# VH-VL binders against Uncharacterized protein Os08g0218700/LOC_Os08g12160: the designs that were tried, part 16

Target 1, 194 residues: Uncharacterized protein Os08g0218700/LOC_Os08g12160, of Oryza sativa subsp. japonica (Rice) (q6yue5)
Amino acid sequence: AKEEKPVVVLPPAAAPGEAPSADAAAFVRSCCDTALQADRDGSSFCYYHLLPYAAFFEGNQVKVAEVAATILSTNLWVYVDQLRKVQGGAGKGDPNLNACVDDFSVAAGENITREALQSLGRLAAAGNGKRSKEDLENAQKWIKGVEKPYNGGIGKASGCEIGYLFTYSDDLPAQKTLGYTFDTASSLINHIKL
Short names: E, the ipSAE of ESMFold2; O, the ipSAE of OpenDDE; V2, 0.75 times the mean of E and O plus 0.25 times the DockQ between their complexes.

## First folded at step 11 (VH-VL; framework fv_mosunetuzumab)

Design w2 (from u3 with heavy chain F103W W105Y; at its last look DockQ between E and O 0.47; V2 from the best seeds 0.00; counts 0 for: pae E 2.4 > 2)
Fold by ESMFold2, look of step 11:
Structure w2 (fold): chain C 194 residues (1-194), chain A 120 residues (1-120), chain B 112 residues (1-112)
Amino acid sequence: as target 1 above (194 residues)
Amino acid sequence: EVQLVQSGAEVKKPGASVKVSCKASGYTFTSYYIHWVRQAPGQGLEWIGWINPSGGSTYYNEKFQGRATLTADTSTSTAYLELSSLRSEDTAVYYCARHRYGWYYYFDLWGQGTLVTVSS
Amino acid sequence: DIVMTQSPDSLAVSLGERATINCKSSQSVLYSEYNKNYLAWYQQKPGQPPKLLIYWASTRESGVPDRFSGSGSGTDFTLTISSLQAEDVAVYYCQQYYSYPTFGQGTKVEIK
């Protein structure tokens, strides 16, 4: 049985052609530049990727991290779905692909994802100086779980080696941006202030 | 200081093997693939393959399959290329390189290169 | 494999004049959903390793002078040196990373 899509909803995005207020856009720019200051292209991806949600943030950096994490979870679920389709077709019997399906499915798991997103929601609601260190650590734990298959496991044959997945590139379009989506969420979460 | 430092030039006879080293410093060695790229005199760049230092997984350009062996020693943060059954057309500068991000194979960090000369 | 073809093979340009190098891929390297071209440009001076100039087709690497710019999308890309300097004498390579890396054959830029 396939893993259920995480039960979270992105806030309304701005309609096509609708510009956010200057203040809302500047806030997103500031959050992205702060979190990804050493990575100019990553900061640009962060800004334009999150800009459609700018009205939701209301000056709250944790809401920015929460939306970034929600987008990561959605893209990760899409990627796992693509991996499973390849596993049933062109990649049938490929031990590396099997390991990648397993490892990314764990990272996309409903329970760990829900716990992380709920923790981010509590961090956003609590306000400065009232935020739980445990909630931040839960979100960071999820990020490290996503990171694990990213680096090909710990070197056992049952671990996912992402470099081999380029064999299936045409069937795995979601992997083209997964790294940027991950870097955005990870950097924003790691810059949350308690 | 983030850098890749390679071993010195080698002169070999046809049929011999060569092993080139690439020592990483200033970053977490096991977090990034190491790629090998060669350049024959007066020619362009040819990708040989990659190694994931975390666990030693490798992938080889088909042209080098069976002759190239990539290894890594995490205790010394050093990657190795071994090329066997050398031929005169293997004369080239061999580079190690790191890509910037895990999925995006463009290279912002290169070793200084190791000239391997194969001469009868 | 995605074949990368550069033109011209060699280019002679007077100091201070514009140098233009073209690169064509055998298939699109654009991920259209995010409008990202998986293309890099390198400069290689004699006796040195390649140096990254441009990635994502048009993004300059840190420390690369403004006279270097990249443009193009899909299958057709251009590296422009707006005002050639003596230190720009080098061979330039394009490289795709949409799949396993492949490089163009190089374009040698010389002082005329």
Scores: ipSAE 0.457, ipTM 0.771, lowest interface PAE 2.4, mean pLDDT 87
Fold by OpenDDE, look of step 11:
Structure w2 (fold): chain C 194 residues (1-194), chain A 120 residues (1-120), chain B 112 residues (1-112)
Amino acid sequence: as target 1 above (194 residues)
Amino acid sequence: EVQLVQSGAEVKKPGASVKVSCKASGYTFTSYYIHWVRQAPGQGLEWIGWINPSGGSTYYNEKFQGRATLTADTSTSTAYLELSSLRSEDTAVYYCARHRYGWYYYFDLWGQGTLVTVSS
Amino acid sequence: DIVMTQSPDSLAVSLGERATINCKSSQSVLYSEYNKNYLAWYQQKPGQPPKLLIYWASTRESGVPDRFSGSGSGTDFTLTISSLQAEDVAVYYCQQYYSYPTFGQGTKVEIK
């Protein structure tokens, strides 16, 4: 549905000019490094997006995942909007792109997103050892739903992959943002322990 | 050890096809895109395309569209580049390379290269 | 396509001296939102594949000596070898990955 836009509320970020404490920053970096083990330097986007909220996390890894998911939600909507523009322009009539837009639209759905974020919120609030398996599964399901458009069917191309999008536009800023935010959110969510 | 090992040198006639292999080891093959880049003698690097071993999706440089075919065999952790309708201009060292992380197409791991010579 | 142009094509530098290689992109490879430049540098020695030196324009790959540094932003980038060593003789390439990958034509660095 074109009209669905998730309502995303981010926690308070650090005030301009106020850096997080060394410990808070270290915690964020640790979470990012743990989540994105492939390239610590490549995880700089994780740092960039999450450090402003370092004071909010208070050593809670689930809160980090929650914020990352929130950011992802916003980026998903922006990305879908840009894809629709391509769909209406240079990519008009491309069934792969159409499928891509549809899949991402579903993933970016307001209700689905809200439910996932609420689950993450509950997980964050519950503390270690008291987290609901159902909430974790719900969050993981949501991430899998976002992942789906990236994965073309076995043996087939996906219009959602960056290379195919280059066919229509060499500059897709939302796609670039989405890539890192998805990787970050996905990894953090998948590292949540009950 | 994390590495990409490519097949040996090839000599082909114009109009023929060549298939170069790239075997991955030391890491999860399906977790990384494989890119192919070639380098003509004394020349620079030219990107050919990528394959996602997970699912087999591909994307090609338009220059090679319809002539290059990228495939991957997950059972053997091997990627393949097939180039058809070979021309003398296709003489080059062909490299497979790993896309390191995320959606950032810089390459932290390379095969040793495969020389393909096209000569009548 | 984003065209990458390096300068000079070849460079001869005395041992211990600074080597400077320039790279220009036909369009900006800076993603403003993250303030990151989608630019990498490679070293290629004879008979070997390219080796990653720098990514994000200025981040050194693990194991790369400190004498190598990358700088620049937007469309203009520089690879600097602060003190050229004998083992640094190679061809160096810049590569953008803001879009599908394109490489500079290479700069051959030799000892004077």
Scores: ipSAE 0.342, ipTM 0.802, lowest interface PAE 2.1, mean pLDDT 89
ESMFold2 (binder alone), look of step 11: mean pLDDT 93; pTM 0.944

Design w3 (from u3 with light chain S99K; at its last look DockQ between E and O 0.39; V2 from the best seeds 0.00; counts 0 for: pae O 3.7 > 2)
Fold by OpenDDE, look of step 11:
Structure w3 (fold): chain C 194 residues (1-194), chain A 120 residues (1-120), chain B 112 residues (1-112)
Amino acid sequence: as target 1 above (194 residues)
Amino acid sequence: EVQLVQSGAEVKKPGASVKVSCKASGYTFTSYYIHWVRQAPGQGLEWIGWINPSGGSTYYNEKFQGRATLTADTSTSTAYLELSSLRSEDTAVYYCARHRYGFYWYFDLWGQGTLVTVSS
Amino acid sequence: DIVMTQSPDSLAVSLGERATINCKSSQSVLYSEYNKNYLAWYQQKPGQPPKLLIYWASTRESGVPDRFSGSGSGTDFTLTISSLQAEDVAVYYCQQYYKYPTFGQGTKVEIK
């Protein structure tokens, strides 16, 4: 799994003890509120993950999505690694888990992830009205690929869905992290306008 | 209006099966997990399991494994709970509830409940 | 399973007075990385399903009056009704969703 770890570069975060400007923070929150739901304000980790980078966004919503996607990519790798540990241990021989690991491994692939993040980078750089449809589609495709492992086949269970992995581990922090970051990134990406 | 509407009360004999329906409206049915929770008279709440209407995957409380069956019909936006080999202890109000957001297992929408009475 | 234990089982409080309900989990429901507690509170009136009041231990659901508040972290949580109203007569449940959902046994709140 380590060999497939994508190169992830996050922008500079706020220095410890420094808070973003009120305007920068407000922008992040507005993006989160728009992309998610107003009633998710108290439950979403959108603010938590993105506020440290508030100064970086400079009013660009695509940059917010880019950072969210970057964070997601990192969490995907961590999650896959933990899944493989379970696969080699308590979940050894479980075909559903195997399928789960395979699907997430694909989604977390270095090349696929790189391509998606580069697309988001280009979208962010292009500005409103100048964004490539192809780049948007690439980013959306990537998110769909991440979502896919959560979907069980008709009439069958998915080892990646919530609850199934609890069969092998009582605590799945990586799953939780992935879930929140996925929701955030997915929503933000899907709200990108060309 | 966003709501879950459940089927009417049931009276069953021990050993029989019961199937309770939960019809969703006002939102995209396949976008949310449906959970089932029951409440025995004067007792607390007990989680039974969940179904993902998208694809039909399910997971059950071990207590109900093999006896509870969750299904969903996307064409009618209806979720079903079937409980077999009924016992007197299964007498309870059964609720369907919506899993609000992706990985947040608290419930913002509930059906009105279905009383299932198991008696000889 | 995470066992949720509420206290007291029943509580009688005068109108306008504070009602306090405690909830304890058998293990921590705090996700340390995000400092979020996977805990919800529900209100259930007779003949009705539970109604969501609080999630993430302290966030009020939309439409929930300000007199309701949740606090606590880790394994110990509290629901507080700062000024009990007649319409607050109900059974209240805590619920963890750190793992598979489990509920407290409920606390019946009545008017003294």
Scores: ipSAE 0.174, ipTM 0.766, lowest interface PAE 3.7, mean pLDDT 88
Fold by ESMFold2, look of step 11:
Structure w3 (fold): chain C 194 residues (1-194), chain A 120 residues (1-120), chain B 112 residues (1-112)
Amino acid sequence: as target 1 above (194 residues)
Amino acid sequence: EVQLVQSGAEVKKPGASVKVSCKASGYTFTSYYIHWVRQAPGQGLEWIGWINPSGGSTYYNEKFQGRATLTADTSTSTAYLELSSLRSEDTAVYYCARHRYGFYWYFDLWGQGTLVTVSS
Amino acid sequence: DIVMTQSPDSLAVSLGERATINCKSSQSVLYSEYNKNYLAWYQQKPGQPPKLLIYWASTRESGVPDRFSGSGSGTDFTLTISSLQAEDVAVYYCQQYYKYPTFGQGTKVEIK
């Protein structure tokens, strides 16, 4: 079986003000509600930031997960870049910031991210019943790597205390959506059927 | 079913200290920060700080740094606020509060409040 | 340090009439990329802790009556009670969570 590289960049988004078809919008809503059913706020966030890509999905739930994962990877990469800029400036010498840069840099690592996105691309291209369990597990491994420095449902699993980073809020805009982009990608990936 | 239950009212003299407890039930204690907020009689709400019960990290509003100490006991699912060198202006109701998931620090769960009165 | 300023400090409204409370922040609390305003409203009835009414500026918390609505964006926000009822006598607070939490000074709503 020939290996196919995953989508690394987002597909074209709908133009500003361009409405998706009712069927495409309903599909995105259905995917978000199914994956995040217990968290109404999280499901709305899922819908809002995936809707611009609705024409790309063509009824394929794995394509929805693939786009969500690409959005998360972009958010994470931007966030690490922002953390490093703060580390070189206003946050110079801050040991917590140093730990956060280290832990999120591991999570944003080029190899693990590429492997996860390649795996999602293969899952999206395959038909139902032909999807690799190894590919799903690679994507899930990446999600757990992002979860490690992230706070919330399972608590802190790293040396990074996110709560201290609010000192730098003006310099860390990507932090504003990290929780929701993570929850969206994680939930959608975990709902992929093999 | 999900709740925060605080210790009872306290009367203290200036210069003393007080320790208020906040017991969590019905959710995973270590998965959320506990925030502390106070309200002087007839006044508004003032944020004191937070504790991450997973590992015990704390952050304090500058106004309280050096006088407030936040701790947590994960074996009893209980957070504590200790305020030292009490002054008359520390007379207030002290609340513990929990936020929604992640870094979105609005509070959907509050303790019932603990009145601390500082008088001679 | 985002300062939240409410107006008025107090208002008296006849039963069944509209109450309007304003809240202004010293800087924007809008994350414009996702059109999310980091603003919450609380109701505090006498002898009770604050109760969450609205989050994301306009999203009503579960169980909050339809007569409560939030609006505004950026630095200028409004809580509206469309038809005041006796149980709405309370102090109302706005709160931002764009940075470390800060609260408005409160607006006391009374029946005229």
Scores: ipSAE 0.561, ipTM 0.808, lowest interface PAE 1.9, mean pLDDT 87
ESMFold2 (binder alone), look of step 11: mean pLDDT 93; pTM 0.944

Design w4 (from u3 with heavy chain R100T Y101R; at its last look DockQ between E and O 0.41; V2 from the best seeds 0.00; counts 0 for: pae O 9.0 > 2)
Fold by ESMFold2, look of step 11:
Structure w4 (fold): chain C 194 residues (1-194), chain A 120 residues (1-120), chain B 112 residues (1-112)
Amino acid sequence: as target 1 above (194 residues)
Amino acid sequence: EVQLVQSGAEVKKPGASVKVSCKASGYTFTSYYIHWVRQAPGQGLEWIGWINPSGGSTYYNEKFQGRATLTADTSTSTAYLELSSLRSEDTAVYYCARHTRGFYWYFDLWGQGTLVTVSS
Amino acid sequence: DIVMTQSPDSLAVSLGERATINCKSSQSVLYSEYNKNYLAWYQQKPGQPPKLLIYWASTRESGVPDRFSGSGSGTDFTLTISSLQAEDVAVYYCQQYYSYPTFGQGTKVEIK
């Protein structure tokens, strides 16, 4: 089996119950509201789930996108693991589940994920006005790859019909948050300024 | 502006078929599933199934399997419910509804409903 | 299927008084990792389609008056109308979306 750990480790979260500084919290809210202004649920998810990392961001919107992307990659990796377990158990022989395992496994590919997260790291380090267009395009390419099996984008490009996966809801808890983690990461990445 | 507009009331005899239309406007039709829900007179809401307009995949509540057919025409942004072998207990208002996004299937947009009456 | 059961079947409540509607699911609809209950409430007035009032058990939809509140977790949920108005006469439905949607049987709210 491959490494069990996520490709990139999240930065330390704030201690339980510890509030970030008002400035750090306001920065996270600003990033989330700007990126997800048309989506109140998405903006709320973004804010409350990224707030524990507020001290890490230091006013850098790309660091916010980087953490959001890491959370998405972790959610996706956990989801693929759950799909594979269902495929070996309750979902044995289900042709749609087989297609979903295949398509989400491609989306969770180690190399494209590492390239995207490393590109975000370089974008964060470079500072405003010095950021590589190629690095942004790598991150956006990864987001498009994740969208494909999620039944998004233009037309139905995936063989996986996610609507059928509800028959396994109890065995697929990561499915419950995949949309939020995707929307958060995608919106923040698309708001990175070069 | 964002809306689902359904076809008009139908009166049918037992054994016939009915086809109800649901035209979407003001949003990207292929990005959301269309669900069908019915409500018999004086009764609650009964979920029939869904269609993914992107590619035409469907799922049916077991009660309706074999009698209901869901289709979508992406060129006209219109979803259809066809119910065959009609019986008197199929008399109901039939609604189309859109879920909000992804896997969060609560319904923020409903059609106005189509009364289908099945009588001898 | 997750069975949703409402009580009572009907309420008669004096104008300006509190109405309380209960909804029980046959299994938990709580996703504990994110502390989110996959439960919605709808209002349906005569001759109209259902209207979304509350989602995530307690979050009011945009434009819904603050006299409507949702509470509960896991398998037991409550819709409260703190001061009933004439326009609130309707049938109210709970609905889970933890799996394929199912609805409660409805609770009719009338003025006493």
Scores: ipSAE 0.414, ipTM 0.738, lowest interface PAE 2.6, mean pLDDT 87
Fold by OpenDDE, look of step 11:
Structure w4 (fold): chain C 194 residues (1-194), chain A 120 residues (1-120), chain B 112 residues (1-112)
Amino acid sequence: as target 1 above (194 residues)
Amino acid sequence: EVQLVQSGAEVKKPGASVKVSCKASGYTFTSYYIHWVRQAPGQGLEWIGWINPSGGSTYYNEKFQGRATLTADTSTSTAYLELSSLRSEDTAVYYCARHTRGFYWYFDLWGQGTLVTVSS
Amino acid sequence: DIVMTQSPDSLAVSLGERATINCKSSQSVLYSEYNKNYLAWYQQKPGQPPKLLIYWASTRESGVPDRFSGSGSGTDFTLTISSLQAEDVAVYYCQQYYSYPTFGQGTKVEIK
C-alpha cells in the first residue's frame, strides 16, 4: 500500500552523552568494516549511525543487520515522500518518476517491510547454526526489492537513479541518505551466516 | 591495481565526432558509476555526465545534452564518451572518474585524461 | 546548479608557511540532519588528473599528509596547508556533491 507507513521500532539508543563500552563500539566497527570492506566512507557511516545502539547488539552481527534494516525502512519512507512531492510538482507526468515512486512504494510497503524485519528478528534470536534459510531468503528478497528501483533501462535515465531527480529538485538529501543506509543494510544482511 | 586507463590523444576537425575510452581494472566495473569531466586548457573542471555500467543508464549535463553519448561495455570493463559536432571550445582534457561507493559523488579514482584538440 | 567560487585565484606562499584557500557555494551544501557537508577538495599537478584530498569538508583521504586540512560548513569552506612543501605546488579545486557535481575555478598555489 502506497500510503501506509511501516511501523518501525528501533531498539533503545544510548542516551545523549552516554558512550558505549569500548568492546561494544569495537564490535560495531568490526561489523561495519567487514560488511562494507573497502568503502571507507560507507563503513564510517555504518559505524556512526549504528553506534548509538551498540549496547543492544551484544556481539550479535544479525542484530546489527536488523537495526540497519530498520533504519533503512524509515529512510525509504522519507525518500518515497520526497519522490511523491516531486511527482506532484515539477515531475508531474514523468513516467520514469512514476515508475520510481511505484517501485519504491512497494519496497517501502508495510507488510513486506514487517515480514523482512520479523525474519531478521528471528535470525537474530536463533543464534549461529540454528537460523532459518527461509528467513535469510526473506531478508535478502526484501533488499533486492529495494535495489530493483535503481535499475533503469538500457540507455534510459531513471528517476530512481543518482542525480536524475535533480532535474526537478536540487534538494534531495533523503536520496543520499538512502544510498548509504541501503549499502549498509544490504551489506550487513548479505554477510549473515546461517 | 585499481585504475582507469584512457585512450590516447585525439585531433579532430570542427563538426567531427570523437570517442574516448576508459578501461577499468582492479575492481568490479559494474559496481561503480563512471563520470566524465573535462578541463579546457588553463581552465577549471566541467562535469559532463554519468553512466551506470550496470544497466547502462545515463544522465547528462544539459550543456552537453544531445551531443554527448555515454556508453559502457561490461565485457571489457570499458566506458566510452562520444562527443559529436565538435567545436573549438571542446578542446580539452577529458577525464573519466569513478564515483565512490554509495550516493556521494566525489571521485576517488581518475583516468589519466585524454586530450582532444579541435582545430581547423 | 550550485556555483562554487574559490579565492584567491592564485597564491604564492613561502616554504614552510601556511597556505589558505577559500571556497564558497551559492547555496548550502550541508545536510543538517546528519551534519554533513557535501564538499570535497582536490589537488591537481601539471599533466595529472585531480587527486582527492578531502571529502565531507574535513575528512582526509587515505595517504593525504596531515598538513592538509579542511574546514567550514554551509556555504563557506577552507582548505589549509599548515606548512607548504615543494611538492604541494598545484592547483586546488573544491567540489560540491550535494547536487550534480560542480567545481570551483581552482586556486594555483606556488612557492614564493
Scores: ipSAE 0.012, ipTM 0.564, lowest interface PAE 9.0, mean pLDDT 86
ESMFold2 (binder alone), look of step 11: mean pLDDT 93; pTM 0.945

Design w5 (from u3 with heavy chain G102H; at its last look DockQ between E and O 0.61; V2 from the best seeds 0.00; counts 0 for: pae O 3.0 > 2)
Fold by OpenDDE, look of step 11:
Structure w5 (fold): chain C 194 residues (1-194), chain A 120 residues (1-120), chain B 112 residues (1-112)
Amino acid sequence: as target 1 above (194 residues)
Amino acid sequence: EVQLVQSGAEVKKPGASVKVSCKASGYTFTSYYIHWVRQAPGQGLEWIGWINPSGGSTYYNEKFQGRATLTADTSTSTAYLELSSLRSEDTAVYYCARHRYHFYWYFDLWGQGTLVTVSS
Amino acid sequence: DIVMTQSPDSLAVSLGERATINCKSSQSVLYSEYNKNYLAWYQQKPGQPPKLLIYWASTRESGVPDRFSGSGSGTDFTLTISSLQAEDVAVYYCQQYYSYPTFGQGTKVEIK
């Protein structure tokens, strides 16, 4: 599992005791509200996770998406690791769980993740009106790949859905984090304008 | 209006099966999980299971495993609970409910409930 | 599973007085990373389904009067009605959603 951990670098968070400027905080809130729309809980978690990096964004929504994606990638790796532990233990031999682990492992792949984050980086650097459609598509493709394990598709069940995994463990903390981080990253990525 | 409307009261004999419906309206049916919870007369709430209308995946309380069947019809935006091998202890009001947000199972929308009476 | 235990089973309170309901979980429902408690409170009136009052232990659902408040963390939680009104007569339930949903046994609140 450790071999598949992508190299992700978050921007510097606010130092302990330092608060972002009111404007920076407001920007993060606005991005979260826009991305998560009427979902107040989702927006709150978005704000919670991204506020420490408020000073980094400088009014650039793509940077917000980039940081969110980075956070997601990290959480995804942790989640996959926890799933593998279940797979090696109580869930050993469950084909649905195996499929779940495989799908998330692909989504968490180092190369795929790196490419997506690099695309987001380029999008963030390019500025409004100069962003590459290819980079946007690459980022969107990545987030769809992460989404896939959550949804088994029409007519089939996903072994990765919450509830099913409770068969093997009542506590998968990474799953709780992954939920909102995924929604946040997905929404922010999908709101990127070229 | 966002609502869940359930089928009418049922009276069944022991050993029979019952199927309760829950029709959703006012929102995208496939965007939310449907949970089922029952309440015996004068008793608390007992969670039965959930279904993801998108794809039809289910998860059951172990207590009901093999006896409860959750289904969903996306064409009619209707969820169903079927409970077989009914016992007197299954007498209860059965509720369908929607969780508010993905992966966080507190329920912001409930059906009005369906009384199922099991008696000889 | 996580067992939820409420206390008391029933409570009679005079109009305008404070009502306090306690809920205890058999294990912590606090997710430390978010510093959020996966705990909800419901109100159920006769012949009606439960109505969501509080989620995340202390966040009021929209439309819920200010006299309702939730507090607590970890394993111990409290629902408080600061000034009991006639329309508050109901059974109240706590529910954890840290794992698959489990409910307290309920607390019946009546007017003294």
Scores: ipSAE 0.318, ipTM 0.796, lowest interface PAE 2.7, mean pLDDT 89
Fold by ESMFold2, look of step 11:
Structure w5 (fold): chain C 194 residues (1-194), chain A 120 residues (1-120), chain B 112 residues (1-112)
Amino acid sequence: as target 1 above (194 residues)
Amino acid sequence: EVQLVQSGAEVKKPGASVKVSCKASGYTFTSYYIHWVRQAPGQGLEWIGWINPSGGSTYYNEKFQGRATLTADTSTSTAYLELSSLRSEDTAVYYCARHRYHFYWYFDLWGQGTLVTVSS
Amino acid sequence: DIVMTQSPDSLAVSLGERATINCKSSQSVLYSEYNKNYLAWYQQKPGQPPKLLIYWASTRESGVPDRFSGSGSGTDFTLTISSLQAEDVAVYYCQQYYSYPTFGQGTKVEIK
C-alpha cells in the first residue's frame, strides 16, 4: 500500500532552560484562558504545552491555533499507527477496534489534514480583518470530522466505541493525550476572529 | 439541577434479582457514559461497569460478568443496573456515576445510592 | 487490574492538625510524555455518596477548600488536609483512571 506521511510542521520549540519573554508567555496564557475559560485543567494543559512555541506566535492568536492543530494532527497520526499495531496483534479480530481504526484513519486522512493546516496558515498570514471565512470554515470542518470518532459511540457519532479501547490501554499511549489535544485545538480554532 | 436520582432501598433473598434505576436530569443523558459502583457495608468502592446510553453498549468488570446487566432508556433518561443470582456478599449500596470527559474517567457526579440488602 | 493500596486504614488527628493519607498503585499511572498522573481522590461522609476532591493527582475540583491538596507521582500519592476541621471526618479514597477504574480500600479520618 502507498506510504502516507503525517502532515506535521511545527516551529522550533524553545531550547531546554530557555524562558520565553514575559509578554510571549502572557499571550499564550491569555489565548488558552479565553478559549478554555470553562476548563481550568484544559487551560493549564494548553498553556504548558504551547509555551515552548511562544516566540513563534508574535501576538497572533491564529498562530496559537495553528500550532495546536498541528499537535492534534500528530497525536491522531501516532494514535492511528498504534491502533493499527494493536489490530494486527493483541486486538486481531476485534470488530470495535476495526471500526476505530477505520474511523480515526478517516479523521487523520492526509488530504483533509493538509487542507485544514494550510487554511490555518493562510488565516495566520492574512492578519485581522483580511481573513477568509472559507479558510476558517475549512479548519472548523476538519475539527468536526475529528470530533466524530473522538465522540465515537457517544451520541452515535461513529461506530467506534471508545470505552472498549481501554482494554488496550498499555498499547495505546497516544490515547492518553487525545482529549487534551482535541479540546485545545478545537477551542482555539473556534475562537479565531476574522 | 444537574443530578442523578436513584430508586429506593431493596431487600432481597439469595438467588433473587434486583433492578436499580438512576434517573438523570439537568444535562443531556446521551452525551455521557453512566458507570455503576458499589460499596459493601464498611467496605470500599468497587467498579461494576459502564453503559453508553446512546445505543446501549456496555462493559463489565470481570467479577460481575454474567450476573450484571446494564441498560438505559433514553425516553426517560434513566439507566438501570440489574444484578441476578444475589448472594449475601452483594449486600451493598449501589451508586451510579458520570465522568466529564470521554477518556478521563474520574467521577464528578454521583447518585445518592441505593441500599440492596440480601438476607435469608 | 491496577491495584490501589491506601495507608493507613484509619487515622486519628487533632482538630487543626495535619492529616496525611497515602495511596500506592501496583503500576505507574503517570503518562510521562505529558507528565500527567491519572489519579483522583474522593471524600465520603457517612450516608453520602463519594465527592470528587482532586483529579490529576493535584488539581482541586471546584468548591473544594484549599486545605485539601494532592501530591506524588508515578506509583506513590498523598492527600493532605493541612488543618483538619470537624466537617472533614470522612473516609477518603484514591482512584486511578489510567485504565479501567479501580479504587483504594479507603482511609477513615477521625478526630483524636
Scores: ipSAE 0.637, ipTM 0.841, lowest interface PAE 1.6, mean pLDDT 90
ESMFold2 (binder alone), look of step 11: mean pLDDT 93; pTM 0.945
ESMFold2, look of step 12: ipSAE 0.549; ipTM 0.808
ESMFold2 (binder alone), look of step 12: mean pLDDT 93; pTM 0.946
OpenDDE, look of step 12: ipSAE 0.202; ipTM 0.738

